# Designs tried in a protein design chat: VH-VL binders against Laminin subunit gamma-3 (Lamc3). Part 30

Target 1, 177 residues: Laminin subunit gamma-3 (Lamc3), of Mus musculus (Mouse) (q9r0b6r508to684)
Amino acid sequence: HIRSDFRHGAGGWQIRSMGVSKRPLQWSQSGLLLGLRGGEELSAPKKFLGDQRLSYGQPVILTLQVPPGGSPPPIQLRLEGAGLALSLRPSSLPSPQDTRQPRRVQLQFLLQETSEEAESPLPTFHFQRLLSNLTALSIWTSGQGPGHSGQVLLCEVQLTSAWPQRELAPPASWVET
Below, E stands for the ipSAE of ESMFold2; O stands for the ipSAE of ESMFold2 at other seeds; V2 stands for 0.75 times the mean of E and O plus 0.25 times the DockQ between their complexes.

## First folded at step 20 (VH-VL; framework fv_ivicentamab_arm2)

Design w4 (from v4 with heavy chain S53Q; at its last look DockQ between E and O 0.66; V2 from the best seeds 0.72)
Fold by ESMFold2 at other seeds, look of step 21:
Structure w4 (fold): chain C 177 residues (1-177), chain A 119 residues (1-119), chain B 110 residues (1-110)
Amino acid sequence: as target 1 above (177 residues)
Amino acid sequence: EVQLVESGGGLVQPGGSLRLSCAASGFTVSRYYMNWVRQAPGKGLEWVSFISQGGSTYYASWAKGRFTISRDNSKNTLYLQMNSLRAEDTAVYYCAREGRSWFEAFDIWGQGTLVTVSS
Amino acid sequence: AYDMTQSPSTLSASVGDRVTITCQASQSIGSWLAWYQQKPGKAPKLLIHKASSLESGVPSRFKGSGSGTEFTLTISSLQPDDFATYYCQQYYSFENVDHAFGGGTKVEIK
């Protein structure tokens, strides 16, 4: 599993923008502020990138802290890799909670074709190809302009995999005919 | 050709049960957020329930515990099980598809099925 | 809560009139608002999503505007086909199913 939990810093996460304005990432031990402006995304550090084929068919899990009376904003998970790009919406949502309470909310984004936001024709095996050389993993969210109850924080990002990391060297090979 | 067709409505006694069906054609229901919306005679629209593509469910507060949304992927069909029905549940029940991108709201609606709860 | 309120409940107008319908959210929903048209005995039809994006095949006389907590639907020149009931809907919050639709505005012939 690959994690950012923000207990010891912003974990290498950065604001990614096409605009000319630079805005610092707001971090605390409670999480990252999700109050992104239009055109901004929250970009994952290198540990989430590269060959992530072990995560195919498994979720990316976002853990949010939501204030009383508020709600998680709409969120997309955006992926780029191997010359491909795609967006995902949450596939699984938490069990309903009392929204009058401060609460943790987990959103799951299944890394599989069923979670893609487009039904357009795509190359065969495109999702696994994208994951073979993941070059960007980003979080886009709707802005939290005036009139929101309070701030929503990103407390944890987990990329689920079958192994915590690959073996450095392969085992001894078998010789056959 | 994308279509939703509701069925299973009818007359039922207070305290009774009904199961509504919504048969989809032209798309796969398990790839979309799917919804039930009702409308009492002469009244406005009420969002009843939805199911995410991964199977997570949410309900209006007045429906929780009495209504259950589900789907059968092999039949490409959405269901609403309604129990402990009351007179105020009398309405036309629509199923609706949320667009593939959640930017697109409820883009496809069925024609509805009438549920009448009366003695 | 992300409750929607809509006004007026009924509106009398003549063909050619400019009609404006207002929808208010109890908290900011950004641009995550849809407008639907419903004619008697028919299912609702999506007109506008994301506050201002016109659905394919919807006449250009329909215009949505607003963001945050206040939204309007404007019909620039009312046609006979436009006498119907109109509803707004928030789809910002998945947790708040209650009161997600406005109460509706019936547009009637004067």
Scores: ipSAE 0.779, ipTM 0.882, lowest interface PAE 0.9, mean pLDDT 86
Fold by ESMFold2, look of step 20:
Structure w4 (fold): chain C 177 residues (1-177), chain A 119 residues (1-119), chain B 110 residues (1-110)
Amino acid sequence: as target 1 above (177 residues)
Amino acid sequence: EVQLVESGGGLVQPGGSLRLSCAASGFTVSRYYMNWVRQAPGKGLEWVSFISQGGSTYYASWAKGRFTISRDNSKNTLYLQMNSLRAEDTAVYYCAREGRSWFEAFDIWGQGTLVTVSS
Amino acid sequence: AYDMTQSPSTLSASVGDRVTITCQASQSIGSWLAWYQQKPGKAPKLLIHKASSLESGVPSRFKGSGSGTEFTLTISSLQPDDFATYYCQQYYSFENVDHAFGGGTKVEIK
């Protein structure tokens, strides 16, 4: 799995507008502030890019912190790779929660053709071709306009892999056993 | 060509149950958020329930525990199971498709099916 | 909660009149507001999505405007086909199904 949890900074994420990163991100120990302006996207660092074919058929998972009375804004996951571009809407939503409480919300974006926001589905190999050389992974949101009850934070982004053990460094667990 | 057709409405006594069906044609229901919306006679529209592409479900507070939204992807059909019906549930029930983009709202509606709950 | 309040509840007008219908959201919904038209005995029809974007085939005399908490639907020159009930709907929050539609505005012939 590839993760950003934002506990110690923006994790290499940048605001992207017309392909230019001009404005610094706002973050806290609890996450990145989802306060994007029109035309802006939240662009992932290089560790999410490149050959990500092991994530085909697996979700990208966004973990949000939502204030009392608020709600997650509409979010798209946008992917570019191998000369292709796709947009995804959340495929899975969390179980209903008490919205009067602060809460963590996970949105899942299944990396598969059934999740694509397109008039016609792409041929199945196009999604995998895009993932063979992923050049951008971006989060678009409608933003936190005036009159919201509070700020929504992005606390974690996870790109799920079918074989996550292959991408981890060996732990020191053999020393303890 | 793109259509939604509801069926299964009728007269039911209080405490009874009904299952509504919504047959879709011209598109695949599992690619869309699908919705139930109701309208009591002479009243406004009420959002009842929805199901996401991945099968996540949400309900109006008054429907939770009594109504269940589901779908059968092999039949391209949406369902609403209604239990413990009350007189206040008397309404026309519509199924509606949310557009492929979050931008498109409820772009396709069925004709509705009438549910009457009375002694 | 994201409650929609719509006014007026009833409006009498003549062919050729300019009519305006207002919706207010209890919290900001950005531009995530739709307008529907419904005629007696028929299903609602989507007129406008994303506050101001006309659906294909909707006459240009219909205009939506607003953002945040205040929204309007304007019919610039009312036609006989426009006598109907109009509803607004927030679709910003997936968590808030209750009260997502406004109460409706019935536009009646004078």
Scores: ipSAE 0.746, ipTM 0.865, lowest interface PAE 1.0, mean pLDDT 85
ESMFold2 (binder alone), look of step 20: mean pLDDT 90; pTM 0.931
ESMFold2 at other seeds, look of step 20: ipSAE 0.770; ipTM 0.882
ESMFold2, look of step 21: ipSAE 0.739; ipTM 0.865
ESMFold2 (binder alone), look of step 21: mean pLDDT 91; pTM 0.938
ESMFold2, look of step 24: ipSAE 0.718; ipTM 0.845
ESMFold2 (binder alone), look of step 24: mean pLDDT 90; pTM 0.932
ESMFold2 at other seeds, look of step 24: ipSAE 0.770; ipTM 0.879

Design w5 (from u1 with light chain N99Y; at its last look DockQ between E and O 0.66; V2 from the best seeds 0.70)
Fold by ESMFold2 at other seeds, look of step 20:
Structure w5 (fold): chain C 177 residues (1-177), chain A 119 residues (1-119), chain B 110 residues (1-110)
Amino acid sequence: as target 1 above (177 residues)
Amino acid sequence: EVQLVESGGGLVQPGGSLRLSCAASGFTVSRYYMNWVRQAPGKGLEWVSFISSGGSTYYASWAKGRFTISRDNSKNTLYLQMNSLRAEDTAVYYCAREGRSWFEAFDIWGQGTLVTVSS
Amino acid sequence: AYDMTQSPSTLSASVGDRVTITCQASQSIGSWLAWYQQKPGKAPKLLIHKASSLESGVPSRFKGSGSGTEFTLTISSLQPDDFATYYCQQYYSFENVDYAFGGGTKVEIK
């Protein structure tokens, strides 16, 4: 699995926009503030990119912290790779929760053609081709502005793999290679 | 041609059960969030339940524990199992598709099937 | 909760009139509001999504506006085909959705 949990900062995530300027992420001890302005996306660091074909048919999982009385905004997961682009809507939602309490919400985005948010299905092999050279993974939402109070936090992003992966540095980092 | 066709409505006694079907054509139900919405005679629209593309289910508070939404992907069909029916469940029941692109509202509706709960 | 309230419940109008229908959300829903038209004995039909975006084939006399908690549907020059009941619906939140539809507004011939 590849993950960001944000306990000690923004984890290399950045705001990406069409404009020339870049603004820093707002974060708290519990996660990143999910308050994006129009035209902005929350862009993943390099560890999520490259050849991610092991994640085909597996979910990307977003864990959110929602304050009492609030709700997760509409969210898309956007992927770019191999000259292709696509957007995903959550395929799986959490079991119903008492919204009068602070709560964790887990949204799952299945990396499979059935999750694609376009009116036309992708041609054969295009989802896997995109994952063979993933150049961007980002989160889009237009549900909230940059304000702090009553905001939803992004607490964790996990890219799931079908094969076991070590959570440590690759073996080739050792002189014994 | 994109269509939704409900069936299985009819007269049922209070406390009884009924299963509604919604046959879809022209699209694959498992790619969409699918919904049931009801309308009592002379009344407004009332959301009942949805099933997400991945199979997650949500219910109106009054339906929870009595109604079950499901689908059969091999038949491209959505279902609503209704148990412990009451007179206030008398309504036309519609199935509806949420649009896929850009978080769209209910873009396709069936014509509805009437459920009457009466002695 | 993201409950919708709609007013008026009924209005009488003549062909050519400008008609305005209002919906309020109990909490901000951004622009995630839809408007539907329903004629007697027929299924609802989506007119407007994202508060102000007309669905394909919907006449331009229909206009949606608003964001946050206040929304309006305006028919600039009422036509005979427009006598129907209109509903708003929030689709921002998948939680606490018992009252996701407004109560409806019946537009009747004066």
Scores: ipSAE 0.677, ipTM 0.836, lowest interface PAE 1.3, mean pLDDT 83
Fold by ESMFold2, look of step 20:
Structure w5 (fold): chain C 177 residues (1-177), chain A 119 residues (1-119), chain B 110 residues (1-110)
Amino acid sequence: as target 1 above (177 residues)
Amino acid sequence: EVQLVESGGGLVQPGGSLRLSCAASGFTVSRYYMNWVRQAPGKGLEWVSFISSGGSTYYASWAKGRFTISRDNSKNTLYLQMNSLRAEDTAVYYCAREGRSWFEAFDIWGQGTLVTVSS
Amino acid sequence: AYDMTQSPSTLSASVGDRVTITCQASQSIGSWLAWYQQKPGKAPKLLIHKASSLESGVPSRFKGSGSGTEFTLTISSLQPDDFATYYCQQYYSFENVDYAFGGGTKVEIK
């Protein structure tokens, strides 16, 4: 698995913006603040990029901290690679929880055609081709307005690999077969 | 032609059960979030349940524990199992598709199937 | 909670009138709001998604506006085909789906 947990820094994540202004991530030991401005995305560091074909058919998992009375905002996972671009919506959602309490939730984005938000005239096998040379992995969210949802934190990002463990490993570490 | 067709409605006694079906054509059900929405006679629309593309399910608070949404991908069909029916469950039940892009809302609806719960 | 409140519940109007229907959300839903039209005995039809985007084939006399907590549907010149019930719907939150739809606005012949 490839993972960012943000306990010790922003993990190489940065805001990507279509605008002129640049601003730093809002980070804490509890996670990254998802209060993005219009046109902004959270862009993943290089460890998530490159040849990620082993993650085809596996999820990207986002762990969020949601304040009382709030809701996970709409989130897209945006991918670019091999000259292609696509957006995913969550394929799997958490089991229902008591929304009156602060809570951790996981959203899963299956890296497969069934998760794509729109189908465009993409080449056959486009998803696997994109993953053979992933050049960007970004998180977009609409939770950038005022209110309770403005305090939603991104606590973890995990890119799942299909390779099995050969032995017990530390969290987010694997030994290849 | 993209189409949704509900079936399985009818008369039931209070406490009874029904299973509603929603047959989809022209698209693959498992690629979309699919919904059930109901409308009591003379009343407004009421969201019942949805199933995500990955199979996660959510229910209105009054439906949880009594209703179960499911799908059969080999038949391209969405289901609503309705148990412990009450008079208040009398309604037309629609299935609806969320567009492939999250931005598109419920772009395709069936014509509905009537469920009547009475003694 | 992301409760939708819609007003008025009933609106009486004549052909050619400008009509306005409002929806309010109890918390911000950004632009994640849809409008539907429903005629008696028929399924709802999507008119507008993402607050202001017209669905394909919807006449330009329909206009959606608003963001955050306040939204409007305006029909600039009411036509005979527009006498129907209109519903708003939030699709921001997948939790607490009980009140995702507004209560509806029936537009009737004066």
Scores: ipSAE 0.750, ipTM 0.871, lowest interface PAE 1.0, mean pLDDT 85
ESMFold2 (binder alone), look of step 20: mean pLDDT 90; pTM 0.927

Design w6 (from v4 with light chain S28N; at its last read DockQ between E and O 0.63; V2 from the best seeds 0.71)
Fold by ESMFold2, look of step 20:
Structure w6 (fold): chain C 177 residues (1-177), chain A 119 residues (1-119), chain B 110 residues (1-110)
Amino acid sequence: as target 1 above (177 residues)
Amino acid sequence: EVQLVESGGGLVQPGGSLRLSCAASGFTVSRYYMNWVRQAPGKGLEWVSFISSGGSTYYASWAKGRFTISRDNSKNTLYLQMNSLRAEDTAVYYCAREGRSWFEAFDIWGQGTLVTVSS
Amino acid sequence: AYDMTQSPSTLSASVGDRVTITCQASQNIGSWLAWYQQKPGKAPKLLIHKASSLESGVPSRFKGSGSGTEFTLTISSLQPDDFATYYCQQYYSFENVDHAFGGGTKVEIK
């Protein structure tokens, strides 16, 4: 699995816009603030990119911290790769919780055609082709403005893989450095 | 032809149970968020329940514990199991498809099926 | 709570009139508001999604406006086919199913 948990900074995530302007992320030990302006996305660092075919049929999981009286905003996961682009809607939602309390919420975006938001003319096997060379993974959200109950934080992003990660032991020929 | 057809409505006594069906044609129900919306005679629309594409379920607070939304993907059909029915549950029950994009709202509705809760 | 309130509950109008219907959300819902039209004995029909985006096949005399907490549906020149009940609906919050629809506005002939 590939993760960003934001306990030690923004984890290489950046605000992406089509403009040249760069706006710094608002980070805390509790997570990234989901307060995007129109045209902005949270862009994932390189560890989420490249050949991610092992994640086909697996979810991307977002963990949010939601304030009392608030609600997770609409969130779209946007993917670009191999010259293709697509957007996903959450496939799975958490069990219902008391919305009067602060709470953690996990949204799952299944990396399969069933979670795609638009039914555009698409090449056969386009999703797997996109994942063979993922060049962007971005989070778009409706954001927060005046009249919201409070701030929603992004606490963790996990890209799930069919092959659980474990650290490879150093080969016998390696020398101490 | 994209279509939703509800069935299973009828007369039932207070405290009784009823299972509504919503048969979908022209699209695959498991690719969409699916919804139940009801309307009491002469009253407004009331969102009852939904099921996400991945099978997660949510309910209006007054329905929780009494109503259960489900689907059978092999039959391309949405269900609403209604238990412990009360007189105020008397309504036309609609199923509705939410568009694939967050942006598209409830784009397809069935014709509704009437549930009457009375002795 | 993401409750919708809608006004007026009824209005009387003549063919050719400009009609305005309003909805208020109890919290900011951005542009995540839909408008539906319902005629007696029929299912609701989606007119406008995302506050201002007109569904295909809906006449251009229908116009949605607003964002945040205040929204309007305007019919610029009322036609005989437009006598119906109109509902707004928030679809911002998946957690808040209660009171997601406004109470409705019945548009009647004078």
Scores: ipSAE 0.808, ipTM 0.896, lowest interface PAE 0.7, mean pLDDT 87
Fold by ESMFold2 at other seeds, look of step 20:
Parts: structure tokens; sequence; C-alpha cells
Structure w6 (fold): chain C 177 residues (1-177), chain A 119 residues (1-119), chain B 110 residues (1-110)
């Protein structure tokens, strides 16, 4: 899995508008303050990019902290790669919770054609081709201002892999023995 | 042509059950958020339930525990199982699709099916 | 809670009149508001999404405006086909299904 949990800073995430970073993110050890303005994107660092074909058919998971009485804002996940671009809507939502309480909410964006927002036909195998050379992964919402969602925190972003973790290399201490 | 067709409505006794169906054509239901909306005679629209593309379900508070939204992807059909029916559940029940772009609200509606709950 | 309140419940108007219908959200919903038209015996029809964007095939005399908590639907010159009931709906919060639609506004011939 590839993760950002924001315990030690903004994790290389940037607010971008017109393709250039202009505003610093507001962050804490509890998470990244989600207060995007219209036209802004929250762009992922390089560790999320490149060849991500192992994540096809798996979710990107956003973990949010939502204040009492509030709600997760509408969120779109945007992907670019191999000369293609697409946007995703959340495919899976958490079980209903008491919205009068502060709460953790996980939104899942399945990296599969069923999550696409495109209105026009796309090339055959386009999603897998995009993931073979992912050049951008961004969080975007239209019409959201900082005051509207200024209290919602982004606590974690996880890109899920299809392969079992047992194929990972042993810990360094074992190798030194 | 994109179309939704509801069926399964009818007259039932209080405490009874009905299963509504919504057959979709021209698109794949599992790619969309799908909804049930009802309208009591002479009254306004009331959002009943929805199912996300990934299968997550949400309900109006008055429907929880009595109504169950589901779908059968092989039949391209949305369902609403209604149990413990009451007189106040008398309404026309519509299924509705939320547009492929999240920003487009309910863009396709069925014609509705009437449920009457009466002794 | 993201409750919608709609006013008036009924209005009478003549062909050619300018008609304004108002919706209020109990919390800020940004621009995540839709307007629907419904004629007797028919399913609702989407007119406007995202507060102000006209759906394809909707006449330009319909205008949606507002953001945050207050929204309006304006018909600049009422036509015979426009006598119907109109509903607003919030679709900002997936968690709040209750009261997502306004109570409706029936536009009647004066």
Amino acid sequence: as target 1 above (177 residues)
Amino acid sequence: EVQLVESGGGLVQPGGSLRLSCAASGFTVSRYYMNWVRQAPGKGLEWVSFISSGGSTYYASWAKGRFTISRDNSKNTLYLQMNSLRAEDTAVYYCAREGRSWFEAFDIWGQGTLVTVSS
Amino acid sequence: AYDMTQSPSTLSASVGDRVTITCQASQNIGSWLAWYQQKPGKAPKLLIHKASSLESGVPSRFKGSGSGTEFTLTISSLQPDDFATYYCQQYYSFENVDHAFGGGTKVEIK
C-alpha cells in the first residue's frame, strides 16, 4: 500500500491552481485541513505516481475527520497518465454514523471503469493504460470554499495494491543475521 | 434509449410487504448511484434510499429497519424491499439515476409505481 | 442536518409574469442544489443542477441562482407549459437523506 498520514507534515501534498503551487497547506498532526477553493486541487507527491497497475480494481481510500453537524464535502479524485485523464466519484461510503458527533469517514474510489465520471466513450483498456504511467493524482471539488469545509481534516490517503503483503521483502534485521 | 421502469406496486394490508423492481435499459446500474424517491398523493417528493456504485446504502430515518435497497447487476435491476408497511407509506415510488457526473443530480426517472396501504 | 425549506407553497400567476421561487438550506450546501419540475401524473424532470446550470433542453427563461443557504428559481416570462410544481433538492451531503427535497411550489393559473 502507498500512504500519506500527515504525522510529519503535509507529506509532499500541495495545493495547485493553474498547474503551479501558490498556497501552503494548513496541516496538523491530526491531519491536513481540507479547505479548497474553487479551481484548486490537492496534488499527490511522486510516491503515488508512476506504474500503479497493481492498484487496478482496488480503491484509493481517503480518511476524513468530520466535525459534529458537518458532512464530508463532495470530493472528486482526478487521475492523469499515459496521455489520458479521468475523474472518479466515491464508489463506497461508510456505514451510517451519528452526524451529531465528531467522526472518522472513509471514502473509497475504486480504480475501475465503474467509478469514472466521463460522459463520453474512452479507448479500450484506457484505465489500465493510464495506471501504467500515472503522472498526476489529485483531489478536487468545485465550488468548495475554505470556510465551507475548513473544519474537515484529511487524515490519510491510501493507494491499495492487489498483491498480498507476504511478497514483501523481510525486515532489515533479518537480512543482517 | 436510457430508461427506468418500476413495477411491483399494488394494494397491501397494513403490516404487509412488497418488493418493488426498477428495470434499467441503456445503461449499467452498477456504474451509478441509484435512488428511490416517493410521493404521497397530493404531497411532495421524499428521498427514500440510495445505493452507491460500490454498493453502500443509505436510508431516510423513517425507512431504516423496514426498507432495504438492493440491486441485481446480472439483471440490471434495482429493488426496494418494503416490510411492515403502514398507511403513511401509501405513495407513488420512483426510481431515479444520479448522473454519471457527480455534479448532475437525478437526471433519469422512471414513471413510478403506486403502493397503496389500506385495510 | 441539511434540511430544505421552500417558499411559497403555492403561487398564482399569469402567462408572461416573472416568477420567483425560493429555497433555504439549514446549513451551507455550496452550490449543490437542483431544481425539478413536475406536471400532474408525470415523473419529475431535472431543470437545473449545481444551483445555476441548465439541463439540456431546458428553456433559457429558467434561471437558478444562489449559493450557500439561499437559492432562487426564476422564470423570466411564464409560459403555458410552465404551470407545474417545482422542487429544490440538496445533494451536498450523502449522509442526510431526510428532508433533502423542499416542500414544493405549485405554480397555478391566476
Scores: ipSAE 0.778, ipTM 0.883, lowest interface PAE 0.8, mean pLDDT 85
ESMFold2 (binder alone), look of step 20: mean pLDDT 90; pTM 0.930
ESMFold2, look of step 24: ipSAE 0.771; ipTM 0.877
ESMFold2 (binder alone), look of step 24: mean pLDDT 90; pTM 0.928
ESMFold2 at other seeds, look of step 24: ipSAE 0.759; ipTM 0.875
ESMFold2, fold request of step 25: ipSAE 0.727, 0.712, 0.740; ipTM 0.853, 0.847, 0.864
ESMFold2 (binder alone), fold request of step 25: mean pLDDT 90, 90, 90; pTM 0.930, 0.928, 0.931
ESMFold2 at other seeds, fold request of step 25: ipSAE 0.728, 0.757, 0.722; ipTM 0.859, 0.870, 0.856
ESMFold2, last read: ipSAE 0.726, 0.709, 0.718; ipTM 0.857, 0.848, 0.852
ESMFold2 (binder alone), last read: mean pLDDT 90, 90, 91; pTM 0.927, 0.931, 0.934
ESMFold2 at other seeds, last read: ipSAE 0.742, 0.737, 0.724; ipTM 0.863, 0.858, 0.856

## First folded at step 21 (VH-VL; framework fv_ivicentamab_arm2)

Design ctl (from v4 with heavy chain Y33S W102S, light chain Y92S F94S; at its last look DockQ between E and O 0.04; V2 from the best seeds 0.00; counts 0 for: pae O 16.5 > 2, placed apart)
Fold by ESMFold2, look of step 21:
Structure ctl (fold): chain C 177 residues (1-177), chain A 119 residues (1-119), chain B 110 residues (1-110)
Amino acid sequence: as target 1 above (177 residues)
Amino acid sequence: EVQLVESGGGLVQPGGSLRLSCAASGFTVSRYSMNWVRQAPGKGLEWVSFISSGGSTYYASWAKGRFTISRDNSKNTLYLQMNSLRAEDTAVYYCAREGRSSFEAFDIWGQGTLVTVSS
Amino acid sequence: AYDMTQSPSTLSASVGDRVTITCQASQSIGSWLAWYQQKPGKAPKLLIHKASSLESGVPSRFKGSGSGTEFTLTISSLQPDDFATYYCQQYSSSENVDHAFGGGTKVEIK
């Protein structure tokens, strides 16, 4: 597994434009502020990149802290590699809940063609080719931040690596903490 | 083959209404952000509205309250409902798809449908 | 609002010329700029996305550059197929689409 948990810093994550960071991102010991606007992405550090073919068919897991009464914004996981680019949607959306305390939820992005935002014509085996030389992994929101709440924090990112497995695909779930 | 085909254009009187359709083939419309762009005769391109893959809708300020973007996933079709039409709404209306390999630039366009608003 | 100002509005050029078209954004749009080509009677065609990334099938004589507020489309050696109107567009994550396209640059035979 490859992880960033942000308890001791931004973990090498950067806000990116034109492939170069324009400004420092906001960090706290609770996580990174996930409120991107203005054509920016939150880009992963080098440890998430390179040959990640062993993660094919496995999830990328984001752990978020959502403010009371809020929901995570719409999020895409964006990948570039081997001359290709893909966007992924999460395996499931959080159930709407109106709680009066912050909660932690997980979004899972299965690294498989079934998670692609679209099913347009692409080269055969494009997903695995992309993962053979991953050059960017980014978090992108396609909407505004949460409703009445102030901030959604990114508390952890995990890239799951495959070992030979005979089990079913991991279930999609929301986990509150 | 990936295609977008607009229809529903025509003559309408000022104050009237018209609904445009954009039929998609070769891809699933609900998996992409979809757009309407218009071009008045002899003029430039003007972004009118879009609907995100998640269903959120956005409009140019001049279209808000008069135009409504929607889609019907069972028909794989995008719509633009236009109300309270004015002479300045006369244009060719294009639908366009945001491509994922182009990072949401408009990679596929329809041929356009002409809307003429005159009495 | 991310107003786009495109210049020149018209330019006359000969086959083989180097052509440069400029777009200015009123606020920074990072690299979220696209260039489109439109020929008479046709829908626009995407040339360049993310300011400098060439769309597949587009000839390498087209080059996009710039970031922030200033962007340039260059055609290194104009060909007969390149006489068309060119538009820039900001497509950042802003929900405001007003004035997102530049006014266009018509490239005509000299």
Scores: ipSAE 0.000, ipTM 0.507, lowest interface PAE 14.8, mean pLDDT 78
Fold by ESMFold2 at other seeds, look of step 21:
Structure ctl (fold): chain C 177 residues (1-177), chain A 119 residues (1-119), chain B 110 residues (1-110)
Amino acid sequence: as target 1 above (177 residues)
Amino acid sequence: EVQLVESGGGLVQPGGSLRLSCAASGFTVSRYSMNWVRQAPGKGLEWVSFISSGGSTYYASWAKGRFTISRDNSKNTLYLQMNSLRAEDTAVYYCAREGRSSFEAFDIWGQGTLVTVSS
Amino acid sequence: AYDMTQSPSTLSASVGDRVTITCQASQSIGSWLAWYQQKPGKAPKLLIHKASSLESGVPSRFKGSGSGTEFTLTISSLQPDDFATYYCQQYSSSENVDHAFGGGTKVEIK
């Protein structure tokens, strides 16, 4: 699996808006402050990019910390690769919970054409071609929520792979994230 | 009320310069990606330039080097500096905002300002 | 480069007709396509974003569909207020704004 957990910094993640941005993220050991306004995205570092075909049919998992009484804004995962682009909505919703306490929430984005907007998904071969040379992976929010405080934290991003960790012969020199 | 108002259009000779302004009200310009779009008389829409909320600028290939998009956050105003103007630059120039609820589509447009480049 | 080709350039229709306008991208743009309506002397107005999502305040007779490279705007029952010019626009790439708009489709009264 490929992960960012933000214990030691922003992990190479950057804010951008329809173009390259160098604006610093607000970071703590609890996560990145996810207070993006419309037109801004959190862009993933290189380790999430390139040939990610092993993640086809697997989720990208975002772990968020939501403040008491708050809710995260709508979130999309945007992918670009091999001259293609698409957007994914969460493939699962959090269970109803008491919102009076800070809580951690996981959103899953299945890397499959069935998770694209239902009206007009890419054909399977185009989606897999996109993953063969992924050039951008970004987290976008509408920025709508209680006030514009941006108190939702992004605590972890995980890109899962179909390669099981329990096989008898672990990869020779490769160390899992 | 959210609105955009362009100004600074007019008649100019070839080779001349103009600066267009787009005054925004009801929202903060620097929080949005902002765009210039032009339309020659009787013709279609043509995307000219945009400035991202982070300040990065982008241009149509034909405008690069002649046009400069900028903004002044203290005046909540978007600008387009147009230099070395040519007859084919004659158009109505619109500014437009990329909306949050529309996922970056242009949800708010100004009324446009006419630029005429004539000998 | 994400060049947009829009057809037809003009069409004549009567009130009540079903009207279909098409737009083709030279490369896949996913669902990152918008439709705009423009009346003479006025600024464009956003109708549809993300290929099929209706903008707030736009009548439900407007329907966007398609993904990838082929997109349609359908007006299910043309009203007098719908005689206008319609444009598609790709917005999937921030690096190339050239030819992002289709050439337009003028819908005229027959």
Scores: ipSAE 0.000, ipTM 0.468, lowest interface PAE 16.5, mean pLDDT 78
ESMFold2 (binder alone), look of step 21: mean pLDDT 89; pTM 0.926

